# Ledger of designs, part 5: VHH binders against PH domain leucine-rich repeat-containing protein phosphatase 2 (PHLPP2)

Target 1, 249 residues: PH domain leucine-rich repeat-containing protein phosphatase 2 (PHLPP2), of Homo sapiens (Human) (q6zvd8r785to1033)
Amino acid sequence: SHGLAEMAGQRNKLCVSALAMDSFAEGVGAVYGMFDGDRNEELPRLLQCTMADVLLEEVQQSTNDTVFMANTFLVSHRKLGMAGQKLGSSALLCYIRPDTADPASSFSLTVANVGTCQAVLCRGGKPVPLSKVFSLEQDPEEAQRVKDQKAIITEDNKVNGVTCCTRMLGCTYLYPWILPKPHISSTPLTIQDELLILGNKALWEHLSYTEAVNAVRHVQDPLAAAKKLCTLAQSYGCQDNVGAMVVYL
Key: E = the ipSAE of ESMFold2; O = the ipSAE of OpenDDE; V2 = 0.75 times the mean of E and O plus 0.25 times the DockQ between their complexes.

## First folded at step 1 (VHH)

Design g14 (framework vhh_gefurulimab)
Fold by ESMFold2-Fast, scan of step 1:
Structure g14 (fold): chain B 249 residues (1-249), chain A 125 residues (1-125)
Amino acid sequence: as target 1 above (249 residues)
Amino acid sequence: EVQLVESGGGLVKPGGSLRLSCAASGRTFSSYAAAWFRQAPGKEREFVSAITSGGSTTYADSVKGRFTISRDNAKNSLYLQMNSLRAEDTAVYYCAADIYEHWSGYDTPSEFDYWGQGTLVTVSS
């Protein structure tokens, strides 16, 4: 499981950060992540430096995927302090570990996210999305939750005119409309699982899941694969920060 | 995973008192926010009271001053002390828990991830 990250910004500020740890928890697991602050670079950089350490602490306290991932996001959110008052960030973590039911012969992948960064698994050549996109435009359930809490949704689909994203780390001044509570999913890894793609909002606005998988399946170099995804997004007119990471399984 | 089991329900006369207990399994219950909801026959589940992991409490207006929510993290338990009970308090009472201290709508049942099976409280003579 060799991972590379490629971060491409077309604007004068890069607000996307990533982490990749092929060896985690004393070599037993691996962690990959992506963070997108939209218009701020501060929170993605801070989360890049802190979230893996928080996860390491939480996996020692619980073996339950929901518990340790939920606590990782909550503790990371609290650690933002004053910086998290008005600034927010999407956060995506992918944790690969030995399967608790069969640690000698199989691995499990746990994916957790807030915001609009997504992880997509290639299983037998087909994309398997593992993340939930927390936006007013794409999630009717989240839009209803925000409306039920009496938020003003503007014509451009933003909460109080600020953001279309309904869950983030930070952004505490928009509580209780914007929450740090992640979507968490786990799947056992099989021999048919070829690779994992992490991408930010800009990547997934320009590439379909099938298109992204097909673009990288036959590329042998993970860095070249990640660069190909960013270049493809640019060829479709992307002018925002774009981030892509490809992990070969 | 947290499992919740309520106890303490029963028949009580108007003006009486009753204490409900909710026993949680799981080593991390102390990190959870917890709440009591109730459902009368033919009605929707309504919020009664909530307590954060830090101990801050919230009450529905209909029970404020009569009910007290508390927790004992050493015993992984949540309590609801009900005083001055009225016929309108008759309902099945549910214990609920959520891992997040910061969440929207403590009064929204769909936001809680873990629920008990309920305990019946009947206030009549």
Scores: ipSAE 0.000, ipTM 0.249, lowest interface PAE 10.4, mean pLDDT 81

Design h01 (framework vhh_8ghr_2)
Fold by ESMFold2-Fast, scan of step 1:
Structure h01 (fold): chain B 249 residues (1-249), chain A 122 residues (1-122)
Amino acid sequence: as target 1 above (249 residues)
Amino acid sequence: EVQLVESGGGLVQPGGSLRLSCAASGFTFSDSYAIGWVRRAPGKGEELVARISGSGGSTSYADSVKGRFTISADISKNTAYLQMNSLRVEDTAVYYCARDWYEYSGDLFDYWGQGTLVTVSS
């Protein structure tokens, strides 16, 4: 089961969207996702409506987690068409399926992201981050890649003054500086895996991974857990869109 | 459905030339796809040596082959080529044709040919 909470903060628009399917691919797996357009609501909403269908098609083409997840992001990026030329979105997908080595007894989790939405797994009460934050400030390798392509990095650490995020779906006018290539990680799920937290940039800027896990670990209602995370972020001064999803495993 | 079929490999002397071909089916060359030539020598990792956008408009090369190799595409035949000149012993490898997305760095290819062996030896 899952719970989702979204709050607009001081912004007029909610530019965060999420998807959740506790049963996916004809009951073979579950998918959870979060999308953050920062200043646009169009791409997050479009991705919310399309990415699960793209994933379903790609898992039929390959059994390799890295291949089908990367292709899901690339196809989704391409399908944005004209809307993707100037608008961009962070995208996070979490796919849970029966482990092919032991489908009766175990599950595997694959997490893929571009941008700043992150998934954190609670394993035995400890946070296990499964995503990478693609920003000029936090990723020296990405900063070097962008500099090697001769981008203008402004004083506030933005590519051409537009975004600090070095990977997004869409934003094709900033190619080759901004790429749709996701970070992908897979882990077998264990009996110690209690829950999964998906959050956008605003959530993770205000809550440490440990604090987020501790806040929800013993909350039995997933919706109450997700609301608690958003409320806690706002209590720390968050004024932007904030989104949190809690999935009980 | 999607298939890449390679041809043109063989034995050649140092300083010689060889042209590899990659015939694609099940998709059309376009701006949404790139074709790369990736090689693997015994005991070494994979190296992307050349890449071309599906439209044939944009090309890139590894530093090790710049000035010696030329990638091209014939859109009408849906075929990509790798012209290899001034071949060196170190160019000995299995050469793979692979399909990639054009906005991507070339770390992940979704369809591969079977590979063509190129041996550069006296």
Scores: ipSAE 0.012, ipTM 0.225, lowest interface PAE 9.0, mean pLDDT 82

Design h02 (framework vhh_8ghr_2; at its last look DockQ between E and O 0.33; V2 from the best seeds 0.00; counts 0 for: pae E 14.7 > 2, grease 29.1 > 24.2, SAP .669 > .668)
Fold by OpenDDE, look of step 2:
Structure h02 (fold): chain B 249 residues (1-249), chain A 122 residues (1-122)
Amino acid sequence: as target 1 above (249 residues)
Amino acid sequence: EVQLVESGGGLVQPGGSLRLSCAASGFTFYSSYSIGWVRRAPGKGEELVARIYPSSGYTSYADSVKGRFTISADISKNTAYLQMNSLRVEDTAVYYCAKEDYSWGYETFDYWGQGTLVTVSS
């Protein structure tokens, strides 16, 4: 089960969208996602509507989690480019499926992301981050990469004045500086795994992983949990679009 | 099917100019691909002469041709070009157009044209 909350804050637009399918791939799995377009509404919504279909196709072609997830992002990115989409979005996908590799585990979780959306697993009451933030500020390696490639970085720390992210879906016109290659992590799920939190940049800028986990561990309703996270972020001064999804495991 | 077809090669005098074309099919330039010109001179190895990322227009050149060669791309025609000015005898080579999938970073060229011969001779 899952709960989703999205709040526009002081903005008049909601540029965060989410994907939630408690039943995926003929009921043998689940997929959850969050997309943040920062200032654009179109691309996150588009990804919300299309990303799961791409994933479904890719998981049918490969059983390797790194392969099918990477291809999911790549294919999605290419489709955007072919369609002439110049906008970009952060993208986070969490795929839960039966574990075929570890007999001790019933299910496995694969998480992939570009941009600034992050997933945090609550394991034994402790947060386990499963994502990587691909921004010039938070990823020195990526920052160096784009510099080496002679990208124009503006004073506000944006690649060509467009985005602070070095990996995104979309922004195809910013190749080779912006790449669609996701960070991918996989872990078997155990009885110690309580819940999964998906959040956008704004959420994690205001809440630590520990604080977020502690806030929702004892909430019975995942929707209430998600709302609590967003409300908490706002109470800490979050004025931007904030999105949170809580998945009970 | 991916296909690259070069044209424009020929004989030219030192100091002359030549424009090569690479017509691409089976893929679109407005994607995670780059186009490179690679030349092979007699008795020498392969040299990446120039590369363009059509989506962004970003270009790079070998030091040996900087200031003399210009790579460009017309996305609407799915064609890349190499304008070669101030040609030298040492520029004599077979010039190949090549496609690179740059989805995950720098990769190897996965498709090549048949090549076009450029001969610079007095």
Scores: ipSAE 0.271, ipTM 0.686, lowest interface PAE 2.1, mean pLDDT 93
Fold by ESMFold2, look of step 2:
Structure h02 (fold): chain B 249 residues (1-249), chain A 122 residues (1-122)
Amino acid sequence: as target 1 above (249 residues)
Amino acid sequence: EVQLVESGGGLVQPGGSLRLSCAASGFTFYSSYSIGWVRRAPGKGEELVARIYPSSGYTSYADSVKGRFTISADISKNTAYLQMNSLRVEDTAVYYCAKEDYSWGYETFDYWGQGTLVTVSS
């Protein structure tokens, strides 16, 4: 089961969207996603409507999680077409499936992301981050890659004055400086794995991983848990769009 | 389906010129991270000769060909070119057009053409 909360804050638009399918691919798996367009609502909505179908097709073609996740992100990036020429979106996708090589586990979790949305697993009461933040500030190797490819890093710490993100879906006019290639992480799930939290940049700017896990691990209703996370972020001063999803495992 | 078809190879004397073409089909250059020309001489490994990043127009060259070879792309024709001037016997090789869809930390190619032979001899 899952719960989702999205709050506009002081903004005129909601530029965060989410995807949740507790029953996916003929009922054998589950998919959860979060998308953040920063100042645009169009790309997150397009991804929300299309990425599950793309993943469904890709898992039919390969059992290798690196392959089907990378292809899902690349195909979704291409399907944005002209809408993704100048607009971009962070994308986070989590796929839970029953098959695993680990005999101690019935399920496997694969997480893939570009941008700044993050997934955090609660394992034995402790947070385990499963995603990578693709920003100039937080990823020096990405910052160096962009500089080596001759992009201009402006004084406000943005690639060609446009974005602090080094990977996104869309923004094709900034290719190859801004890439759609995701970080991909897989882990077998065990009885120690209690829940999964997905959140956009604004959530994690205001809550630590430990804070978020502690706030929700004993909340029985996942919708109430997700609302609690967003309300906490707002109480700590968040004025931006904030989104949180809590998935009970 | 991405396909790359090279043309323009042949026999040429030292000091001569050739222009290689690489016609792409399936997707446009905007779907590519980079396009490169790679050569393989008999009994030798692969050498990345020239590379272009289609979205930015940035190019790079191996030291062995810098100043003599020029890579370019015509977005509207979905075709990349390698202009080879001042050819030397050491340039004799099969030349492959190659495409990178996805950055694997640079220097890797996901799709290759069938190659075109360039022979430089007196």
Scores: ipSAE 0.000, ipTM 0.157, lowest interface PAE 14.7, mean pLDDT 84
Fold by ESMFold2-Fast, scan of step 1:
Structure h02 (fold): chain B 249 residues (1-249), chain A 122 residues (1-122)
Amino acid sequence: as target 1 above (249 residues)
Amino acid sequence: EVQLVESGGGLVQPGGSLRLSCAASGFTFYSSYSIGWVRRAPGKGEELVARIYPSSGYTSYADSVKGRFTISADISKNTAYLQMNSLRVEDTAVYYCAKEDYSWGYETFDYWGQGTLVTVSS
């Protein structure tokens, strides 16, 4: 079961979209996702409508987590067409399926992202971050790659004054500085795994992983949990679009 | 169908200049694609001498040609150029125009032109 909350804050647009399918791939697995276009609503909504279908096709072609997830992001990037030339979006997918090593009795979680949306797993009450934040501020390796490729980094830490994100779906006019290649991680799920939190940049800028886990761990309703995270971020001063999803495992 | 057609090769003396053109069809320069110039001399491996990402304008060059060669693209004509100045005998090679596709996490040149011969000799 899952709960989703999205709040526009002081913005007049909601540029965060999410997807959630508690039953996916013939009812064997589940998929959850979050997309953040920052100042555009077009790409998040398009990805919300298309990425699960792309994932379903790619898992038919390969059982390798890295292969099918990388292909899902690259195909989704290409399907943006002309809209993806100037517009970009963060994208996060979480896929739960039977573990290939022991499909009868265990599940695995694969998390893939570009941009600044993050998934955090609660394992025995402790946060386990599963995403990489592709921003100039938080990723020295990405910052160095972009600098080595002679991009102009402005004083507010933006590539060519446009975005702080070094990986996004779309934003093709800034290739190769901004890449659609995701970070991919997989972990077998254990009985200690209680819940999964998906959040956008605004959520994670205002709540630590520990604070987020502690805020929702004992909330029984996933929707109430997701709303609590967004409200907490706003109470700490968040004025941007904020999105949170809580998945009980 | 993707096609790349090179032109502008020929015989030139050391210190001379040539401009190569690459006319592209079947795709647009706006995408996850870049255009590169790769050369191969007889009996030697291929060398990527210049690459342009037409939508961003970013360019990169092999150390052997930096300061002498300039890559550019005309988006409206879907044509890429390699301006070669201060040519040297060791620049003698067949020059290929190639298109890169960002697929499956690896950057590779997916499509190649037929090549144009550049001979630098007295």
Scores: ipSAE 0.013, ipTM 0.406, lowest interface PAE 8.2, mean pLDDT 84
ESMFold2 (binder alone), look of step 2: mean pLDDT 81; pTM 0.819

Design h03 (framework vhh_8ghr_2)
Fold by ESMFold2-Fast, scan of step 1:
Formats: structure tokens, C-alpha cells, sequence
Structure h03 (fold): chain B 249 residues (1-249), chain A 123 residues (1-123)
């Protein structure tokens, strides 16, 4: 079960979209996702409508989590066509499936992202971040990669003055500085794993991982939990689009 | 299961042409970040000569081959090609096809490498 909340804040547009399928791949697994276009609503909506179908096709081609997830992001990027030339989007996918080491008794979680949306697992009341934030400010290795490719990094830490995100779907006019290559992590799910939180940049800029987990851990309704996270972010001064999804495990 | 198989190498005279093929199995090249051609000549290090990014359609070439070599990919045949024109004695090397990621395409843990095909340019 899951709950999703999205709030526009002081912006005129909602550029955050999400997907959730509690029954995926013929009932074998589940998929959850969040997309943030920052200033465009077009790519997040397109990815919301297409990316689960791409994942379904790719999991049938490979059982290797790195392979099927990297291919899901690459194929989704290519399918953006002309819309992806100048527009970009953060993308986060969380896929729950039977664990290959013990498929009859256990599940595993694979998390993949480009951009600034993050998934955080609550394991025994403790936050376990599973995503990487691809920004010039937070990732010195990404900053160096972009500099080695001779990009202009502006005073406000943006690639050619456009974006601080170094990995996105779309934005092909800024290739090779901005890449659709995701960070991918997998973890077996345990009895200690209580819930999963998906959030966009605005959520994680205003709530610590510990605060987010503590805010929702004892909330019985996933929708109420997701709304609580967005409301807390707004109470702390968030004026941007904020999105939160809470998945009970 | 995942394999890259090169073909098309051989002996050619200076000024001649060869087309190398890289057939992929166990994955689709359209889903790859990069397919590239790397060569190694006796007594020299590895040199990336050409790279194609199927997701963006972009190509890049080493200065030593620019204007003479052309990399391409046929998605329907799951095959990448290196068209080599105006060959020089200095182009003599074993040519490898590799799949990789932008920042890791030469990393052994992420690369799928073919076995190599020998190109000899001599009279």
C-alpha cells in the first residue's frame, strides 16, 4: 500500500509527477516512481505514463538489476524524442521483486535515480538512503567529470547556467555534461523494513531523513503520511513544488 | 550470455579500406550508453578511435582517425560498424569493440569487450 501527496507551493505549475503500481510484472512485484521537471511539467507527465511499461519490458530481457534498470532509464531517455532535447527531468524508480537468492521467501528492492529525487528506507526506525543526488554542489566527483568535459560552471553552480543537476532524462542539448546514467542500488528486504519514502528535491531540502522517517513511522494511513511530509516541508518555508510518497512494506 | 564479436579485420594495402563489424548478443545496442572501438598496436597503449552513443545519436573520433573513419550502428541488426578509409601503416593494430558507460566505458567491471580483430596495413 502507498500514499502520494503533491503540492505546488507558490508556483503556478506542478512539475512533479509520480507512479505507483502495487502489482507489477503480472503480480510478481511492485513499482513506484517520482519525476521532477523543475520548471516543466511535460517530461514528468510523459515519464509517469511510460516508464513502468519500459521497466516491464526490460525485466523480461534480463534478471540483472544493474542491466535492466540502466536500460530502463536509457530507453526512456531515448523515447522522449524532441521533447527531451531542451527539457529535462529527475527520475526515480523503486522496484520490489522476489529476491534472486531466495525468491520463495524474500523480496529485494532496487532503486535507481537520475537527478535529485531520493528514496529513503525505514529499517528498524532508522533511515537508509538508497539514492544519490546528482548535483554540482553535493557531488565533487560529478563536478570534476563535468569540468573534465569542459563545461562552463556558472557562479551559482549550474552547467552552462541552466541546471545544477548533472544526471537527468532528456536535456540532450547539454550532452555530454548531463547524462541519463542512473545510480542503482539494491538491498534485500528484511522484517525490519517498515516503509519507503520517495521525495523530490524540495522535500529533502526541508526535512532530514531522520525527521521524515519519524514524522510518518506511526501514521497508519499512507496518504495521511505523505500529506504530513508535504505539510511539514511547507511549514519549514518550502515555496516550491513538493512531492512525497510513502510505501508501507 | 552477453557477448560482442568483432569481424572484418585482415591485411590491406596503404590507402585501402576495411569495414569492421561488432555483433552484439544478449543485449540490445540501442540500450547501450556507448559502443566504441579501441585499438592496441604492439608496443603502444590503448587508443579510443571512435565512439557512438545510440541514445543521443552522437559520435566522436580520435584526431588520428577523424575524417577517415566513420562509426555507425544498425539497431535492427544489433550491430555496430567502423568504416576505415585511407588506411595507413600506423593504423595497424588489434581493434576491440566495447560497450560501456560514459565515465566507466573503459572500466573492466562494466565493459563487455570483444576478442579483438587484427588489422594489418602493409604493402
Amino acid sequence: as target 1 above (249 residues)
Amino acid sequence: EVQLVESGGGLVQPGGSLRLSCAASGFTISSSYYIGWVRRAPGKGEELVARISPYSGSTSYADSVKGRFTISADISKNTAYLQMNSLRVEDTAVYYCARGYYDEWLSPEMDYWGQGTLVTVSS
Scores: ipSAE 0.000, ipTM 0.171, lowest interface PAE 13.7, mean pLDDT 81

Design h04 (framework vhh_8ghr_2)
Fold by ESMFold2-Fast, scan of step 1:
Structure h04 (fold): chain B 249 residues (1-249), chain A 123 residues (1-123)
Amino acid sequence: as target 1 above (249 residues)
Amino acid sequence: EVQLVESGGGLVQPGGSLRLSCAASGFTFDYSYAIGWVRRAPGKGEELVARISSYGGSTSYADSVKGRFTISADISKNTAYLQMNSLRVEDTAVYYCAKSDYFEGTYWEFDYWGQGTLVTVSS
C-alpha cells in the first residue's frame, strides 16, 4: 500500500508527477516513481505515463538489476525526442521484486535515480538513503566532472545558469555536463523494513531523513502520512512544488 | 579527442586462447555507458560478441561465444579486455573495440570505434 501527496506551494505550476503500481509485471512485483521537472510539467507527465512500460520491457530482457534499470533510464531519455532537448526532469524509480536468492521467502528493492528525487527506506526505525543527489552543491565529484568538461558554473551554483542538477532525463543541449546516467542501488528487504519514502528536492531540503521517518512511521493511513510530510515541509518555509510518497512494506 | 586502440590479435590454432586489449584515451569510463567488442568476418555483417556497462560493470555475450569469451575492464588503466578461450575457426574476424554514449537492451549503438585487430584461427 502507498499514499501520495503533491503541493504546488507558491509556484503557478505543479511540475512533480508520480507513479505507483502495487502490482507490476503480472503481479510479480511493485514499482513506484517520482519525477520533478522544476519549471516544466511536460517531461514529468510524459515519464509518469511511459517509464513503467519501459521498465516492464527491460526486465524481460535482463535479470541483472544494473542492466535493466540503466537501460530503462536510457531508453526513456531517448523516447523524449525533441521535448528532451531543452527540458529536463529528475526521475526516481523503486522496483520491488522476489529476491533471486530466495524468491519464495524474500524480496529485493532496486532504486535508481537521476536528479534530486530521493528514496529513503525505514529499517528498524532508522533511515537508509538509497539515492544519490546529483547537484553541484551536494556532490563534489559531480561538480569536478562538470568543471573538467569546461562548463560555466554561475555564482548560484548552476550549470550555464540553468540548473544545479548534474544528472537528469532530457536536457540534451547541456550534454555532456548533464547526463542521463542513473545511480542504482539494490538491497534485500528484511522484516525490519517498515516503509519507503519517495520525495522530491523540496521535501528533502526541508526535512532530515530522521525527521521524515519519525513523522510517518506510526501513521496508519498512507495518504495521511504523505500529506503530513508535505505539510511539515511547508511549515518549515517550503514555497516550491513538494511531493512525497509513502509505501508501507 | 576520443581514441580506442586495440592490441593482442594474431594467428592461433583451434582450441587456443588470445587476450585482446583496448586502451582508451580522451575519456574515462565515468563518461561512457558501454564498451563492446564487435567482430566482422569476411562475407558477414557485424556481430556484437561481448559488452560491459560502465553502470556497475554488468557483462553480456552473444550466444556464439557464451562460456568461451570473458569481457572485463580496468578503470584505473582505462583499458578493456576480451579473453578468448577455446577458439574456433568461426571466430576468425577483425575485432573492434567500440564505445557508446548510450546503450539499449539487446544491441548497442556505438559512437566511437577502434581501428580493429585481426584474429585468425587456423591450423
Scores: ipSAE 0.000, ipTM 0.166, lowest interface PAE 13.4, mean pLDDT 80

Design h05 (framework vhh_8ghr_2)
Fold by ESMFold2-Fast, scan of step 1:
Structure h05 (fold): chain B 249 residues (1-249), chain A 123 residues (1-123)
Amino acid sequence: as target 1 above (249 residues)
Amino acid sequence: EVQLVESGGGLVQPGGSLRLSCAASGFTFSDSYAIGWVRRAPGKGEELVARIYSGSGSTSYADSVKGRFTISADISKNTAYLQMNSLRVEDTAVYYCARYEDLYSYGEAFDYWGQGTLVTVSS
C-alpha cells in the first residue's frame, strides 16, 4: 500500500506528478514514480501517463534491470516529442518484482532516476538511499563532464543560465550537456525492509534521510505518513512544490 | 519536404582548406536539431567527423579531425558549415550532411541525409 501527498507551497503551479500501481494480482509487480518539472507541469503530467506502460513493455523484453530501465528512460524521452525540446523533467521509477532466484517468497526492487527526485528505503529502521542527485553543485563528475563539453556555467551555477540539473528527460536543446541517461540500482527485498519513500528535490533539501525515515516508520496510514513529510518540509521553510510518497512493504 | 543540400567539395592539395556548406529546407535550426557531417571513403565504413547541436551550439569531433575541422551553424541562414583545414590524403571521401533525431534518439540516429559532396585531397 502507498500514500501520496503533493503541495504547491508559495508557487502558483504544481509541477510535481506521481504514479503508483500496487497490483501484484496481474503477476507484473508494483511500480511507483515521481516527476518534477520545476517550472513546468506539462512534462511531469505526460510522464505520469506514459512511463509505467513503457516500463511494462520493456520488462517483457528483458530481465536485466539495467537494460529494461535504461530502455524505459530512452523510450520515454523519445515520446516527449516537441514538448521535450525546451522543457525538462526529473524522473524517478521504482519497480518491485518477484526475485528470479525465489519468485514465490521474495522480491527485488529496481530504482532508476534522472534529476533530483530520490527513493530511500527503510531497512531495519535505517535509510538506504537508492538514487543519485544530478546537479552541478552536488556531482563533481557531472560538472567536469559538462565543462569538458564546453558548456557555459554561469555565476549562479547553471548550465547556460538555465538549470543546475545535469540529467533530465527532455531539455533536448541543451543536449549533450543535459543527458536523459538514468542512474540504476537494484536490491533484493528482505523482511527488514519496512517502507520506501519517494520525494522530490524540495523534500530532500529540507529533511535528512534519517529524519524522513524516523518521521514515518511507525505511522500506520501511508497517506498520513506522506502528508507528515510534506508538512515537516514546509515547517522547515520549504516554499517550493514538495512531493512525497510512502510505500509500505 | 525536408532536404539537406551539400556544396563546397572539390579537389585540393595536401595542407589546403575547403569549407563545406549544408543548406537545410523543410525544417529550421531554431527547432534545436543535431546536424552532423559523416564521411565515407572507398573501402571504409561511415565515420561521423563532426556534430553540432543547433540549440546549444555544442560541438563534437572525431579524433581523426580534432584541431583541423570546425563545424558551425548559421541559424538565420538555416545552413551548417564544415571548415576543413590542414587537409590530408586520408581525408578523401564523400561528405554527407545529416540531421539527427534530436527529439527521439539523443542525437544518435540519422533521420535525413544529403546526397553527399566529394572531397579529393591529392597532389
Scores: ipSAE 0.012, ipTM 0.412, lowest interface PAE 8.1, mean pLDDT 84

Design h06 (framework vhh_8ghr_2)
Fold by ESMFold2-Fast, scan of step 1:
Structure h06 (fold): chain B 249 residues (1-249), chain A 124 residues (1-124)
Amino acid sequence: as target 1 above (249 residues)
Amino acid sequence: EVQLVESGGGLVQPGGSLRLSCAASGFTFSSYYSIGWVRRAPGKGEELVARISGSGDYTSYADSVKGRFTISADISKNTAYLQMNSLRVEDTAVYYCAREYGWDYTSLEYMDVWGQGTLVTVSS
């Protein structure tokens, strides 16, 4: 099961959206996602409504996690059409399915993201980050890629003054600096795996991975757990949209 | 209909040259797309040998072909080319033209439109 909390903070728009399906692909799997448009609500809402359907089509074409997840992001990016030309969104998908090596008794988790939403797994009480943060400040390899392609990087570490994110869905007018290619990781799930936390940039800027895991590890209700994370971020001074999802495994 | 059509393959002797062409229809070369040449030899996996950005500004090559192969694009003709010089027996493969969204040199996984392939045989 899962719990989701989203808070606007001091902003007049909620530009964070999420999806959660505890039963997916004819009941054999589960999918969870989070989307953050920063200044726009249009793309997160569109991705919330479409991206699970794209994943369902792609898993029927390939059993390879890198292939079906990469194609899910690429197809979703293309489906944005005109809205994707100037607007962009962070996107995170977590897909749980039977392990192809042992489908009767074990499951695997595949996590894919562009942008700054992150998934963190609690394995034996320890945080295991499964996402990559694609920003000029936190990713020297991405910063170098963007610089090598002659982007104008402004004083506030933004590509052409627009965004600090180096990978997003949409934002096609900033290609080839901003790419829709996700980071993808897969891990077999073990009996030590207790829960999964999805959070947007604002959550992870205010809570460490360890603090987030410790705050929710012994909370019985997933909704109460998600609300606790958002409330803690706000108590530490978060003024932006904050989103958290907790999935019990 | 979005498609890529290759031409220019054939039989050549070692040390010879071939020029492959890739004609695009149903889309235009633009900053949104890259074009790559991928080869597949019998008993070997796919190898990305050369890429060019849709703008024509950026190129990359596999180490096995650097200095011998040159990729180029004529945006007005919507056609990409692979000039292959100093050909070796190990260059024998089916060569595919492929479209990729974005620019990342490790990215066979993001190629969504593939040509039919053209056979290049290098034999004495």
Scores: ipSAE 0.000, ipTM 0.171, lowest interface PAE 13.3, mean pLDDT 82

Design h07 (framework vhh_8ghr_2)
Fold by ESMFold2-Fast, scan of step 1:
Structure h07 (fold): chain B 249 residues (1-249), chain A 123 residues (1-123)
Amino acid sequence: as target 1 above (249 residues)
Amino acid sequence: EVQLVESGGGLVQPGGSLRLSCAASGFTFYDSYAIGWVRRAPGKGEELVARISPSGGSTSYADSVKGRFTISADISKNTAYLQMNSLRVEDTAVYYCAKDYTEIYFGSDFDYWGQGTLVTVSS
């Protein structure tokens, strides 16, 4: 089961969208996602409607988590068409499926992201971050890659003055500085794995991983847990769009 | 169009050394995200053994080769190298020079061309 909460804050647009399917691929697995367009609502909503279908097609072609997730992001990026030329979106997908080594009794979690949405697993009460934050501020390797590709980094630490994010779906006009290639990680799920938290940039700017896990670990209702995370972020001064999803494992 | 031409493979005894070269044409190392060496041994999947950024400022290695292999790049010659020391029988594979993070290939997929260069480590 899952719960989702989204709040616009003091912005008059909600540019965060989410995807949740507790039963996916004929009931074999589950998929969860979060998309953040920052100042556009168009790409997050489009990705919410399309990415699960792309994933379903790609998992039929490969059992390799790196291959099917990378292709899911690339195909989704291409499907944006004209809208993807100037608009961009962070994208996060979490896919739970039977473990190929022991499909009858164990599951694996694969997490893939571009941009600044992150998934955090609660394992034995401790946070296990499973995403990479692709920003000039937090990723020296990405900052160097962008500089090596001759991008202009402005004084406010943005690529050509547009975005601090070094990977997104869309933003084709900023290729090759902004890439749709995701970070991908997989982990077998264990009896100690209690829940998964998906959050956008605004959530993780206001809550530490430990604080987020502690806030929801003993909440019985996933929707109440997700709402609690958004409310905590707002109580700490968040005025931007904030999105949180809690998945109980 | 884009070409990566590998050379330097051959037969070597355990404990020996080889240096592989990768000459690039149709693009510059400065315009690529990363250049890597990927190997494929019979019966095994593909393994990325070493990677270098275009600036030559960062390198990474697979645990299986760390401390034995060194990747380097000569930006002015548009050529990458893999220095392989203390070679072991399990290093036997076809080695491919790969361009990482292009618009065509993402994830575990690398752009690589040609047939690679065969490295055989045996007595």
Scores: ipSAE 0.000, ipTM 0.124, lowest interface PAE 15.2, mean pLDDT 80

